# VH-VL binders against Rho GTPase-activating protein gacT (gacT): the designs that were tried, part 29

Target 1, 189 residues: Rho GTPase-activating protein gacT (gacT), of Dictyostelium discoideum (Social amoeba) (q54nl0r163to351)
Amino acid sequence: VPLTQVPCRAGSNVPIIIEKLIDHIERTSLNSEGLFRIPGVDLTINQYIKLFDNGEDVDVSPIEPYTAAGLLKRFFRDLPVFVPQSINKRVVSLFIDEEGKKKPVDMEILSNLRVLVHQLPTVHFEVMQELTNLLGKLMSRSDQNKMTISNIAICLVPTLNCVPAIVTYSIQMHDFFYNEVFPQHHLYY
Below, E stands for the ipSAE of ESMFold2; O stands for the ipSAE of OpenDDE; V2 stands for 0.75 times the mean of E and O plus 0.25 times the DockQ between their complexes.

## First folded at step 11 (VH-VL; framework fv_masavibart)

Design sg4 (from sf2 with light chain W99Y; at its last read DockQ between E and O 0.85; V2 from the best seeds 0.86)
Fold by OpenDDE, fold request of step 12:
Structure sg4 (fold): chain C 189 residues (1-189), chain A 121 residues (1-121), chain B 110 residues (1-110)
Amino acid sequence: as target 1 above (189 residues)
Amino acid sequence: QVQLVESGGGVVQPGRSLRLSCAASGFTFSSYSMYWVRQAPGKGLEWVAYISWDGSDKYYADSVKGRFTISRDNSKNTLYLQMNSLRTEDTAVYYCARVDEYEIGYYFDLWGQGTLVTVSS
Amino acid sequence: QSALTQPASVSGSPGQSITISCTGTSSDVGSYNYVSWYQQHPGKAPKLMIYDVSNRPSGVSNRFSGSKSGNTASLTISGLQSEDEADYYCSSYTDDYTYVFGGGTKLTVL
């Protein structure tokens, strides 16, 4: 099921399952070592997927940290498309020249990356914003949970099937990507 | 000139130690995750060890865990592999390879020429 | 981790098209689009030929192409040339948060 067809609450563009899981993980699981890396209980994950698929009002409060994280990852893996390939290709082109050589990263490249992230469909953009906000909070506690930016990237980027830069910079420069005002020339009509 | 150059290989008896080095040049070394991949004579490629771009994370294949240590010095653009308690089955050409897991993707886009490690009695 | 399954050898005549298969599982090839292919000539280091299932790096001949269906990725070499004779390895990201390689395929140009 496409992300845009997943049920949302009134007044929100973020699917209910994502809101519930992100909230639950943020409140209960951020200090868990290896969160999103250590696997949860597959049987439980499958059970909750069925509940959500049936449109039930699911209580996620009983889910232990690793299973909750696993459920969130499973949700994204099951999406047909989270980041369009057209955007992925354009993102790569920001960092790689025509000869295939990596460019030095500067604020111009990052500004262009920000623009591309904002070209995601509305629901996809807001989900990315919420997810990377969660992952930023997770990263901030890496001394305890051992989930560094590199560890988070290895675990989550493949799940999202996207170019790493979209996720890594969204996490590490979250305010720049999602809270700061765009220059006038970056606005599209 | 973008390249990786391995060194430190040689012939050693079982139980001994070797230290491999991989010198990077022509690119921003600190932006890339680095891997050691080995190839036994006449055999395929085998992942050995991983270190993140900033050195914060390290992981090893089960076959070398507890015996090998991967490290890097970004100020020297150098990757290392300390190999202790070497076994005959560790005999292989050892390659260093880079992956831009921070920005670009999950594939080995640059390999060194390899250095041969021979463990024999 | 078990290696991805490749045929031990394939052969073709100059000008022909050949395909090398790489079969994994739902934990690697089947779940991720991070499949890459490497060419290795005798005594040389592997060279990246295909990444992300079907993308070619700059400088790689358009005779090389990649695809994936289910748990099987494929490398196709069209217009086979003598210089294509080499070993070919596939690789994939895996649920173990690392990479796995195929066993390799020896391509002989007749």
Scores: ipSAE 0.925, ipTM 0.956, lowest interface PAE 0.4, mean pLDDT 95
Fold by ESMFold2, fold request of step 12:
Structure sg4 (fold): chain C 189 residues (1-189), chain A 121 residues (1-121), chain B 110 residues (1-110)
Amino acid sequence: as target 1 above (189 residues)
Amino acid sequence: QVQLVESGGGVVQPGRSLRLSCAASGFTFSSYSMYWVRQAPGKGLEWVAYISWDGSDKYYADSVKGRFTISRDNSKNTLYLQMNSLRTEDTAVYYCARVDEYEIGYYFDLWGQGTLVTVSS
Amino acid sequence: QSALTQPASVSGSPGQSITISCTGTSSDVGSYNYVSWYQQHPGKAPKLMIYDVSNRPSGVSNRFSGSKSGNTASLTISGLQSEDEADYYCSSYTDDYTYVFGGGTKLTVL
């Protein structure tokens, strides 16, 4: 199911399943060692996926940390597309020149990346904003949970099937990407 | 010139140790995570060890865990593989390869030419 | 370490097209678009030919193309030439947060 077709509450562009899971994880799970790396209970994940697919009003509060994280990852894994391929290709072009050499990152490249992130469809943009906000909070507690940016890059970011710079810089420079006003700031269409 | 050059291979008896080096030049070494990948004679490719770009995370294939140690010195642009308790099954060409999972993606865009390790009595 | 399944060998005549398959599972090729193909000539290092299923790096001939359907990725080489004779390996990211390689395919140009 396309992300734009997943049910949202009135006045929200973030799917109900995502809102519930992010809130639950934020409240209960940020100190769990290896969150998003240690697998949850597959049978439980599969059962909850069926409940959400059937349109049921699902209570996520009893879900233990690793299963909640696994369920969130499975949601993204099952999407047909999260970041459009056209945006992925344009992001690659920011970091790799015509000769195939990687450019040294600077604020011009990062500003252009920010513009491309703001060109995501509205639901995709707001989901990315909420996800990377959660991951920033997770990373800030890496002394306890051991989820450094490098662990997130190898165990969570691949699930999104996108160019990693879109996610890694959104995590580490969240205010720059989502809270600062800039000349090409995205306007809702 | 952008390149990776392995060294330290040779012939060694089972149970002995060997240390491989991989010298990086022409690029910002600290921006890349590194893998050791090996290829036994007449066989395919097998990943051996991983180290993240800043050295904070290291992972090993089950076949070498507890015997091999990966490390890096970003000030010297050098990757290392300490190989202890070598077995005949460790005989292979050892490649270093880079990946940039922070910015670019999940593929190896640069490989060294490899160094041969032969473990035999 | 599990391997992706590739045919042991394929052959073709100059000018023809050939396709090499790479079959995995839902834990690798089926779930990740991080599928790559590497060419290896005898005694040489592997060279990246395709990344992210279908993307061609700069300097790689447009005769090389990639695709994926379900758990199977494919490398197609059109206009086959003698320099294409080599071993070809596919690779995928996995649920174990590392890479798996195919067993390799020897391409012979007749």
Scores: ipSAE 0.817, ipTM 0.904, lowest interface PAE 0.6, mean pLDDT 91
ESMFold2, look of step 11: ipSAE 0.807; ipTM 0.898
ESMFold2 (binder alone), look of step 11: mean pLDDT 89; pTM 0.895
OpenDDE, look of step 11: ipSAE 0.844; ipTM 0.917
ESMFold2, fold request of step 12: ipSAE 0.777, 0.805; ipTM 0.887, 0.902
ESMFold2 (binder alone), fold request of step 12: mean pLDDT 90, 89, 89; pTM 0.913, 0.903, 0.894
OpenDDE, fold request of step 12: ipSAE 0.925, 0.925; ipTM 0.954, 0.955
ESMFold2, last read: ipSAE 0.799, 0.767, 0.784; ipTM 0.899, 0.889, 0.900
ESMFold2 (binder alone), last read: mean pLDDT 91, 90, 90; pTM 0.924, 0.910, 0.922
OpenDDE, last read: ipSAE 0.923, 0.924, 0.924; ipTM 0.954, 0.955, 0.955

Design sg5 (from sf2 with light chain D96E; at its last look DockQ between E and O 0.88; V2 from the best seeds 0.82)
Fold by ESMFold2, look of step 11:
Structure sg5 (fold): chain C 189 residues (1-189), chain A 121 residues (1-121), chain B 110 residues (1-110)
Amino acid sequence: as target 1 above (189 residues)
Amino acid sequence: QVQLVESGGGVVQPGRSLRLSCAASGFTFSSYSMYWVRQAPGKGLEWVAYISWDGSDKYYADSVKGRFTISRDNSKNTLYLQMNSLRTEDTAVYYCARVDEYEIGYYFDLWGQGTLVTVSS
Amino acid sequence: QSALTQPASVSGSPGQSITISCTGTSSDVGSYNYVSWYQQHPGKAPKLMIYDVSNRPSGVSNRFSGSKSGNTASLTISGLQSEDEADYYCSSYTDEYTWVFGGGTKLTVL
């Protein structure tokens, strides 16, 4: 199902399933070694997917850490589109010149990337903001959970089916992308 | 010029060891994760080993786990594959290939020309 | 260790179009848009022709195009030329955080 059709609470642009899973993971799971890498229980994941698909009011509190992380990953994997391909193509153009060479990253490129992230549809933008906020907290505890930025880039980012820079820079520079005020026209220098 | 160059291949008997090297030039090596991919004579491509751009994560195909070790020295722009306990089924051309999974995506945009490893009695 | 399914060979005449299929599962091609295609001439390294299902790198002819439907990706070569004669491999990312390649397709230009 399209992300815009997933139920939200009144006044929220973040789907209920995402709110519940992120809150649960944040409260219970950030110190778990290999979170998002170690697989959860497929049978349990499938059972919860059916409950959410049927529109039931699902209690996620009993779900163990690896299964909760696995369920969140399955949600993104099953989306038809999380990042529109038009945005993905424009992001690639920021990092690759017309000769196909990778450009050195500077703040001009990162500011333009930020503009493109803010052009995501409202629900997609807010989900990305909440997800990358959680992943930043996960990464900050990497001494304990072993989930470095490189491990996240291997194990989780691919499930989003997007250009990695959208996610990796959102994690590492979260305030720059989501909390700082900026003019939304830098893309057109 | 942006390139990858493998070396260290040769003919060895089963049970022996070889170390392959892959020299990178013309690009920021430490920005790229690296793979070894092999191709047996007349056969298709098979990934062998992976190392992340900073060396913090390594993965191996089941066929080589416990026998092969991937490593990198970012100060020398060099990727390595230590191959121990070689078997005849390890006979292949070994390629190094790069991925920019931090910024760009999940595909091999640059390959070396390969180095041949022949394991025979 | 697993392989995507490709036809062993495909042939076409100069100027015609051909399509090479690459069939996987929901754990690779079906779930990931990280599908790429590589051309390999005899004695040469693979060369990236298509990435992210349908994107062409700089310098790759617009005669090459890619698409995906369900668990199957396709490479189409239009205006076939003799230099297109090569082996073609697809690849995909997987749920196991590894790559899988297709078995390869030998393209013959008649």
Scores: ipSAE 0.760, ipTM 0.885, lowest interface PAE 0.9, mean pLDDT 90
Fold by OpenDDE, look of step 11:
Structure sg5 (fold): chain C 189 residues (1-189), chain A 121 residues (1-121), chain B 110 residues (1-110)
Amino acid sequence: as target 1 above (189 residues)
Amino acid sequence: QVQLVESGGGVVQPGRSLRLSCAASGFTFSSYSMYWVRQAPGKGLEWVAYISWDGSDKYYADSVKGRFTISRDNSKNTLYLQMNSLRTEDTAVYYCARVDEYEIGYYFDLWGQGTLVTVSS
Amino acid sequence: QSALTQPASVSGSPGQSITISCTGTSSDVGSYNYVSWYQQHPGKAPKLMIYDVSNRPSGVSNRFSGSKSGNTASLTISGLQSEDEADYYCSSYTDEYTWVFGGGTKLTVL
C-alpha cells in the first residue's frame, strides 16, 4: 500500500502506525542496545502487520523494543516507494561530478539536498522528518545503545531504499533540513 | 589517481598471523566505509569484514569472526586486516573496496588490485 | 549468507545480446534495490558495472543494463563484444546488514 493511502489521524499527515511506533520507541526503547539492528520477533511483527493491514486499531504498547523497531522497519520495507527514484537520482547528482567523482561536500550541496528533500510528497516528507528525528534521538544515546550514525545508516537506509545522504544528513542536520523556514516546501509534488 | 592498493599478502602456515594493509589515495578516505572482500583461487567473491567511515562500527563474516580484525587509520588513509589463526580455507586474493554508505550508495565502486594470501603447510 | 545463484557460464556471438540472472531470496535481492554487478577479467580486480539494480557508473558502456523482478536480478549485455568476455558477479545487500555475492558467471564471446 502506498504511503499516502495509509490511514492518518485528523490533523496529521503521518500514518497512524508510524506515529504510534515512533512514540512507543521514543518512550521505551531509545536506550536499547542495537535498536533497529537486533531483530525482533518475526512472528509478532507479522501479526501486527496483519492487524494493520486489516485496518484494526492496534495497541503497540506491549511490543518489546526490538520488535517495535523491527515492525517499523518492516513497514517501510513493504512500501512500494518511500523516496522516489527521480529524487534519489537527483540527490546523487549533487555529490558526483560529470566524471563520476565525488565532489567536496559544502553548504551549497547540502542546501540543494535540502531542496530535494522538501520536494518529497507531503506525507513522505513528514514521515522522513519524524523518523529522522527519532533516529537523531537514538543517535544521541549511542554511548549506551551503540547506535552510531553509521550503525543507524546501515540499518535504516537500505530499509528506506534511498540515497544515504537523504537520511544521514536529515539525522545529523535535522534543524537545517526541517526546522528552518523553507518557502519552496513541497512545490515539486 | 583514485585508487586502493593492498599489501601484506604472502605465504603462511596454518595457525599463523598476517596483517594486510590497504592504502587509499586520490579521495577522502574518511568519507567511505571500507570492506575486505576475498576470492579464493578459481572461486567467487566473499565478503569478509566491514568498517564504517569513522571506524565506530565493525562487522565480520561468520567465517572469520573471532579471528580477523578490521581497523583503519584515517590520518594515514589506510585500512588494515589483522588475520589470526589462519586456515587453509583463508587462502585467497584479498581486496579492499570502498562504499559511500554515508552519502552516495551501497555498492563497491572502487576496488584495490588485491593481495594474495596463501595458507599452506 | 548463501551465495546468490548465477549460471556458471553463458556464451554469445559478437553483436548478440545475453542476459545473466542472479537469483536470491526475499532477504536480499527481493527486499532491497541494492543489487550491483561487477565485471572481472582474469587477474584483475572486480569493476562496478551496475549499481542499484539498473544504474550505470560513469564510463560504463550503455550496452550494460540491469533489471530486477522478484528475487531475480538480471544483467543484460547488448551488442556483445570480445572485450566483454569476463566473469560477472552480482551482489546484494542482505537482512543481515552484510553483502552477498553471486557465484559468478563466466561469459564467453564466441
Scores: ipSAE 0.851, ipTM 0.920, lowest interface PAE 0.5, mean pLDDT 94
ESMFold2 (binder alone), look of step 11: mean pLDDT 90; pTM 0.910

Design sg6 (from sf2 with heavy chain S31D; at its last look DockQ between E and O 0.80; V2 from the best seeds 0.81)
Fold by OpenDDE, look of step 11:
Structure sg6 (fold): chain C 189 residues (1-189), chain A 121 residues (1-121), chain B 110 residues (1-110)
Amino acid sequence: as target 1 above (189 residues)
Amino acid sequence: QVQLVESGGGVVQPGRSLRLSCAASGFTFSDYSMYWVRQAPGKGLEWVAYISWDGSDKYYADSVKGRFTISRDNSKNTLYLQMNSLRTEDTAVYYCARVDEYEIGYYFDLWGQGTLVTVSS
Amino acid sequence: QSALTQPASVSGSPGQSITISCTGTSSDVGSYNYVSWYQQHPGKAPKLMIYDVSNRPSGVSNRFSGSKSGNTASLTISGLQSEDEADYYCSSYTDDYTWVFGGGTKLTVL
C-alpha cells in the first residue's frame, strides 16, 4: 500500500502506525542496545502487520523494543516507494561529478539536498522528518545503545531504499533540513 | 589517481597470523566505509569484514569472526585486517573495497588489486 | 549466508545479447534494490558495472543493463563483444546488514 493511502489521524499527514510506533519507541526503547539492528520477533511483527493491514486499532504499548523497531522497519520495507527514484537520482547528482567522482561536500550541496528533501511528497516528507528526528534521539544515546550514525545508516537506509545522504544528513542536520524556515518548500500530493 | 592498494599477503602456515593493509589515495578515505572481500582460487567473492567510515562499527563474516580484526587509520588513509589463527580455507586473494554508505549508495565502486594470502602446511 | 544463485556459465556470439540471472531470497534481492553487478577479468579485481539494480557508473558501456523481478536480478549485455568475456558477480544487501555475492557466471564470447 502506498504511503499516501495509509490511514492518518485528523490533522496529521503521518500514518497512524508510524506515529504510534515512533512515540512508543521514543518513550520506551531509546536506551536499548542495538535498536533497529537486533531483530525483533518476526511472528509478532507479522501479527501486528496483519492487524494494521486489516485497519484495526492496534495497541503498540505491549511491544518490546526490538519488535517495535522491527515492525517500523517492516512497514517501510513493505512500502512500494518511500523516496522516489527521481529524487534519489537527483540527490546522487549533487555529490557526483560528470566523471563519477565524488565532489567535496559543501553547504551549497547540502542546501540543494535540502531542496530535494523538501520535494518529497508531503506525507513522505513529514514521515522522513519524524523518523529522522527519532533516529537523532537514538543516536544521541549511542554511548549506551551503540546506535551510532553509521550503525543507524546501515540498518535504516536500505530499509528506506534511498540514497544514504537523505537519511544521514536528515539525522545529523535535522534542524537545517526540517526546522529552519524554507520558503521554497514544495508540496506534492 | 583514485585507488586502493592492498599489501601484506604471503604464504603462512595454519595457525599463524598475518596483517593486511590497504592504502587509499586520490579520495577522502574517511568518507567511505571499507570492506574486505576475499576470493579463494577459482572461486567466487566472499564478504569478510566491514568497518564504518568513522571506525565506530565493525562486523565480520561468521567464517572469520573471532579470528580476524578489521581496523582503519583515517589519518594514514589505511585499512587493516589482522588475521589470526589462519586456516587453509582462508587462502584467497583479499580485496579491499569502498562503499559510500554515508552519502552515495550501497555498492562497491572501488576495489584494490588484491593481495594473495596462502595458508598451507 | 548462502550465495546468490547464478548460472555457472553463459555464452554468446559477438553482437548477440545475453542475460545473466541472479536469484536470491526475500531476505536480499527480493527486499532491497541494492543489487550490484561486477565484472572480473582473469587476474584482475572486480569492476562495478551496475548498481542499485539498473544504474550504470560513469564509463560503463550502455550495453550493460540491469533489472530485477521478484527475487531475481538480471544483467543483460547487448551487442556482445570479445572484451566482455569475463566472470560476472551479482551482489545484494541482506537483512543481516551484510553483503552476499552470487557464485559468479563465466561469460564466454564465441
Scores: ipSAE 0.887, ipTM 0.936, lowest interface PAE 0.5, mean pLDDT 94
Fold by ESMFold2, look of step 11:
Structure sg6 (fold): chain C 189 residues (1-189), chain A 121 residues (1-121), chain B 110 residues (1-110)
Amino acid sequence: as target 1 above (189 residues)
Amino acid sequence: QVQLVESGGGVVQPGRSLRLSCAASGFTFSDYSMYWVRQAPGKGLEWVAYISWDGSDKYYADSVKGRFTISRDNSKNTLYLQMNSLRTEDTAVYYCARVDEYEIGYYFDLWGQGTLVTVSS
Amino acid sequence: QSALTQPASVSGSPGQSITISCTGTSSDVGSYNYVSWYQQHPGKAPKLMIYDVSNRPSGVSNRFSGSKSGNTASLTISGLQSEDEADYYCSSYTDDYTWVFGGGTKLTVL
């Protein structure tokens, strides 16, 4: 099912399933060791997927941490498109020169990446914003949950089927990508 | 001169230990996560071990867990594989390969030429 | 399943096109767009030919192309040349957060 066709509450561009799961995980699960890496219960995940697919008003509060994380990952894995391929290709061009060599990262590259992130369709952009906000909170507790940025990059980011820089920089520089005024006429040195 | 060069392979008896090295040059080694991938004679490729760019995360194939230890020294641009309790099934060419899963993607854009480890009685 | 399925061998004449298949499952090729292809000449290291299903790194001939449909990825080599004779491996990310490789395909140029 396309992300733009998933039900949202009035006045929101974040699908109800994502909103409920992110809120539940944030309130109950951020200290769980190996969250998003340790698998949940497949049977329970499949049951909840069927309930959401039927359009039911699903109570997520009883879902244990690893199953809630697994359900969120399954949602993204099963999307037909989360990040359009055209955006992925343009992101690669930011980081790789004409000779195929990786460019040293600077603020010009990161500002151009931010522009590309803001070109996502509105629902996709807001979902990415909410997901990467959650992942930033998860990473900030990595001493307890062991979910460092490298662990997140290995076990969660691939479910989004995109160039990792879109997600990893959104996590580590969330304010720059989502909360700072987008500069006009700004020039980098 | 962007390259990876493995060394430390040789012929050893089962139960013995061997340490492989992989020297990086011509690029910023600390930007890249590293894999060891092996290829038994006449067989395909099999990943063995992973270490993240800063060394904070390590993962192993089930066949080598508890026997092999991956490590890196970013100040020396060197990746290591400590192989303990070697078995005949560990006989292979061992490659090091790099990945930048932080920025670029999930593929090995540079491989070393490999070092042969032969474990035989 | 623990390995991607490739044909053991493929052959073609110079100038022809050939296609090497790489079949996995919904737990790897079917769900992830992180499919890559590697060329390995005898006694040499693997070399990246295709990444992210269909992208060519700099320095790789445009005779090499990649695609995916369902659980099957494909490498196509057009205008076959003698230098293309090598082993070819596909790889994919998996639901187990690990890599899986195909068993390899030996390409013979007649």
Scores: ipSAE 0.750, ipTM 0.875, lowest interface PAE 0.9, mean pLDDT 89
ESMFold2 (binder alone), look of step 11: mean pLDDT 89; pTM 0.888

Design sg7 (from sf2 with heavy chain V99H; at its last look DockQ between E and O 0.78; V2 from the best seeds 0.77)
Fold by ESMFold2, look of step 11:
Structure sg7 (fold): chain C 189 residues (1-189), chain A 121 residues (1-121), chain B 110 residues (1-110)
Amino acid sequence: as target 1 above (189 residues)
Amino acid sequence: QVQLVESGGGVVQPGRSLRLSCAASGFTFSSYSMYWVRQAPGKGLEWVAYISWDGSDKYYADSVKGRFTISRDNSKNTLYLQMNSLRTEDTAVYYCARHDEYEIGYYFDLWGQGTLVTVSS
Amino acid sequence: QSALTQPASVSGSPGQSITISCTGTSSDVGSYNYVSWYQQHPGKAPKLMIYDVSNRPSGVSNRFSGSKSGNTASLTISGLQSEDEADYYCSSYTDDYTWVFGGGTKLTVL
């Protein structure tokens, strides 16, 4: 199912399943070692996916940390598209010069990346905002949970099928990416 | 010239140790995570070990866990693989390859030429 | 490590197009767009030809193209030339620190 077709509450652009899972993980799971790296229980994940697919008002409060994280990853894995390929290609070109060498990162590159993040479709942009906010809180507790930015980049970011810079910089510089509104954001596909 | 150059391969007996080095030049080594990938004679590629760009995270294939140690010295632009308790099945050409999961993606855009490790009696 | 399935060999004449397949599962090639192709001439380092299913790095000829359908990725080489004779490996990354490689395909230019 396309992300734009996943049910949202009226007046919200964030799917109900995402709202519930992010809230649950934030309240219960941020100190769990290896969150998003250690797998959850597949049977339970499948059960909850079926409940959400049936349109049921699902209570996520009983879900243990690794299974809640696994369910969130499974949601993104099952999307046909989260970040459009056209945006992914443009992001790569910000970091790689014409000879194929990686550029030193500066604020011009990061400002251009921010413009591209704001060009995501509205639902995709707001989901990315909420997800990277959660991941910033996770990273801030890495002394307990061991989820450094490198672990997030190898274990969670690939689930999104996107160029990592879109997510890694959004995590580490969340206010820079999400405190300003640009006229080019919210392109619709 | 942007390159990776492995060294330290050779012929050793089972149970012995060997240390591989991978020298990086022409690029900012500390911006890249690194893998060791090996290729047994007549076989395909197999990943061996991973180290993050700052050295804070390390992971190993199950076949080498507990016997091999990956490390890096960013001040010397050098990646290492310490191989202990070598077995005949460790015989392979060992490549170092760079990877940038922070910015660009999940592929190896640069490989070394490889160094041959032969473990036999 | 599990493996992606590639044909052991493929051949073509100069000027023809050939396609090398790389078949995985819904848990790798089917779900993740991190498919890469590497060319390896005998005794040489692997060289990246395609990343993210269909992207060419700088300096790779536009005769090389990549695609994916379901659980199968494909590398297509058009206008086949003798220098294309090499081994070709596909790879897939998922969401941990591990890699899945294909067993390799020897391309012979007749």
Scores: ipSAE 0.780, ipTM 0.887, lowest interface PAE 0.8, mean pLDDT 90
Fold by OpenDDE, look of step 11:
Structure sg7 (fold): chain C 189 residues (1-189), chain A 121 residues (1-121), chain B 110 residues (1-110)
Amino acid sequence: as target 1 above (189 residues)
Amino acid sequence: QVQLVESGGGVVQPGRSLRLSCAASGFTFSSYSMYWVRQAPGKGLEWVAYISWDGSDKYYADSVKGRFTISRDNSKNTLYLQMNSLRTEDTAVYYCARHDEYEIGYYFDLWGQGTLVTVSS
Amino acid sequence: QSALTQPASVSGSPGQSITISCTGTSSDVGSYNYVSWYQQHPGKAPKLMIYDVSNRPSGVSNRFSGSKSGNTASLTISGLQSEDEADYYCSSYTDDYTWVFGGGTKLTVL
């Protein structure tokens, strides 16, 4: 099911399942070592997926940390598209010159990346914002949970099927990407 | 100009140790995660070890876990593979390869020429 | 993890088109668009030919193309040339947060 077709609460563009899981993980699981890396219980994950697919009001409170994280990952994995390939392709072009060599990253490139991130569909953009916010919080506790930006990237970026820069910089420069005024955002869908 | 150059290969007996090096040049080494990939004679490619761009994360194939140690010195633009308790099945050309997991993507876009490690009695 | 499944060998005449398949599982090729293809000539290091299923790096001939359906990725080489004779390996990201390679395919240009 496309992300835009997943049920949302009134006044929110973020799917209910994502909101619930992010909230749950933030409250209960940020100190869990290897969160998003250590697999949860597949059977439980599958059960919850079925419930969500059936449109049931699911209580995520009993889900243990790794299963909750796994469920969130599975949700994204099952999406037909999270970051459009057109965006991915354009993002790559920001970092690579005509010869295929990686450019030195500067604020111009990052600013352009921000623009591209803001060209995500509204729901996708807001989901990315919430997800990377969570991951930023997770990263901030890497001394305990061992989820460094590197570890987070290798675990989550493939799940999202996107160019790493979209996620890594969204996490590392979250305020720049999501909290600063960006008037042009409303022009993109 | 952009290249990886492996060194340190040779012939060793089983149980011995060997340390491989991979010298990077022509690019910002610290911006790339690095991998060791090996290829036994006449065989395919096998992932061996991974180290993140900042060295904070390391992972190993089950076949080498506990015996091999990957490391890097970004100030020297060098990747290392410490191989202990070598086995005959470790005989292979060992390649270092870069991976831009932080920015660009998940593929090995640059490989060294490889260094041959032969483990034989 | 077990290697991705590739045909051991394929052959074609100059000018022909050939396709090399790379079959994985729902834990790798089927789940991720991080499939890459590498060309390896004898005694040489692998060279990236395709990344992210269908993207071609700079400098790689447009005769090389990639696709994926289900758990199977494919490399197509059109207008086959003698220099295309090489071993070809596919690779994919896996659920284990690592990479798996195919067994390799030897392409012979007749």
Scores: ipSAE 0.749, ipTM 0.900, lowest interface PAE 0.6, mean pLDDT 93
ESMFold2 (binder alone), look of step 11: mean pLDDT 93; pTM 0.942

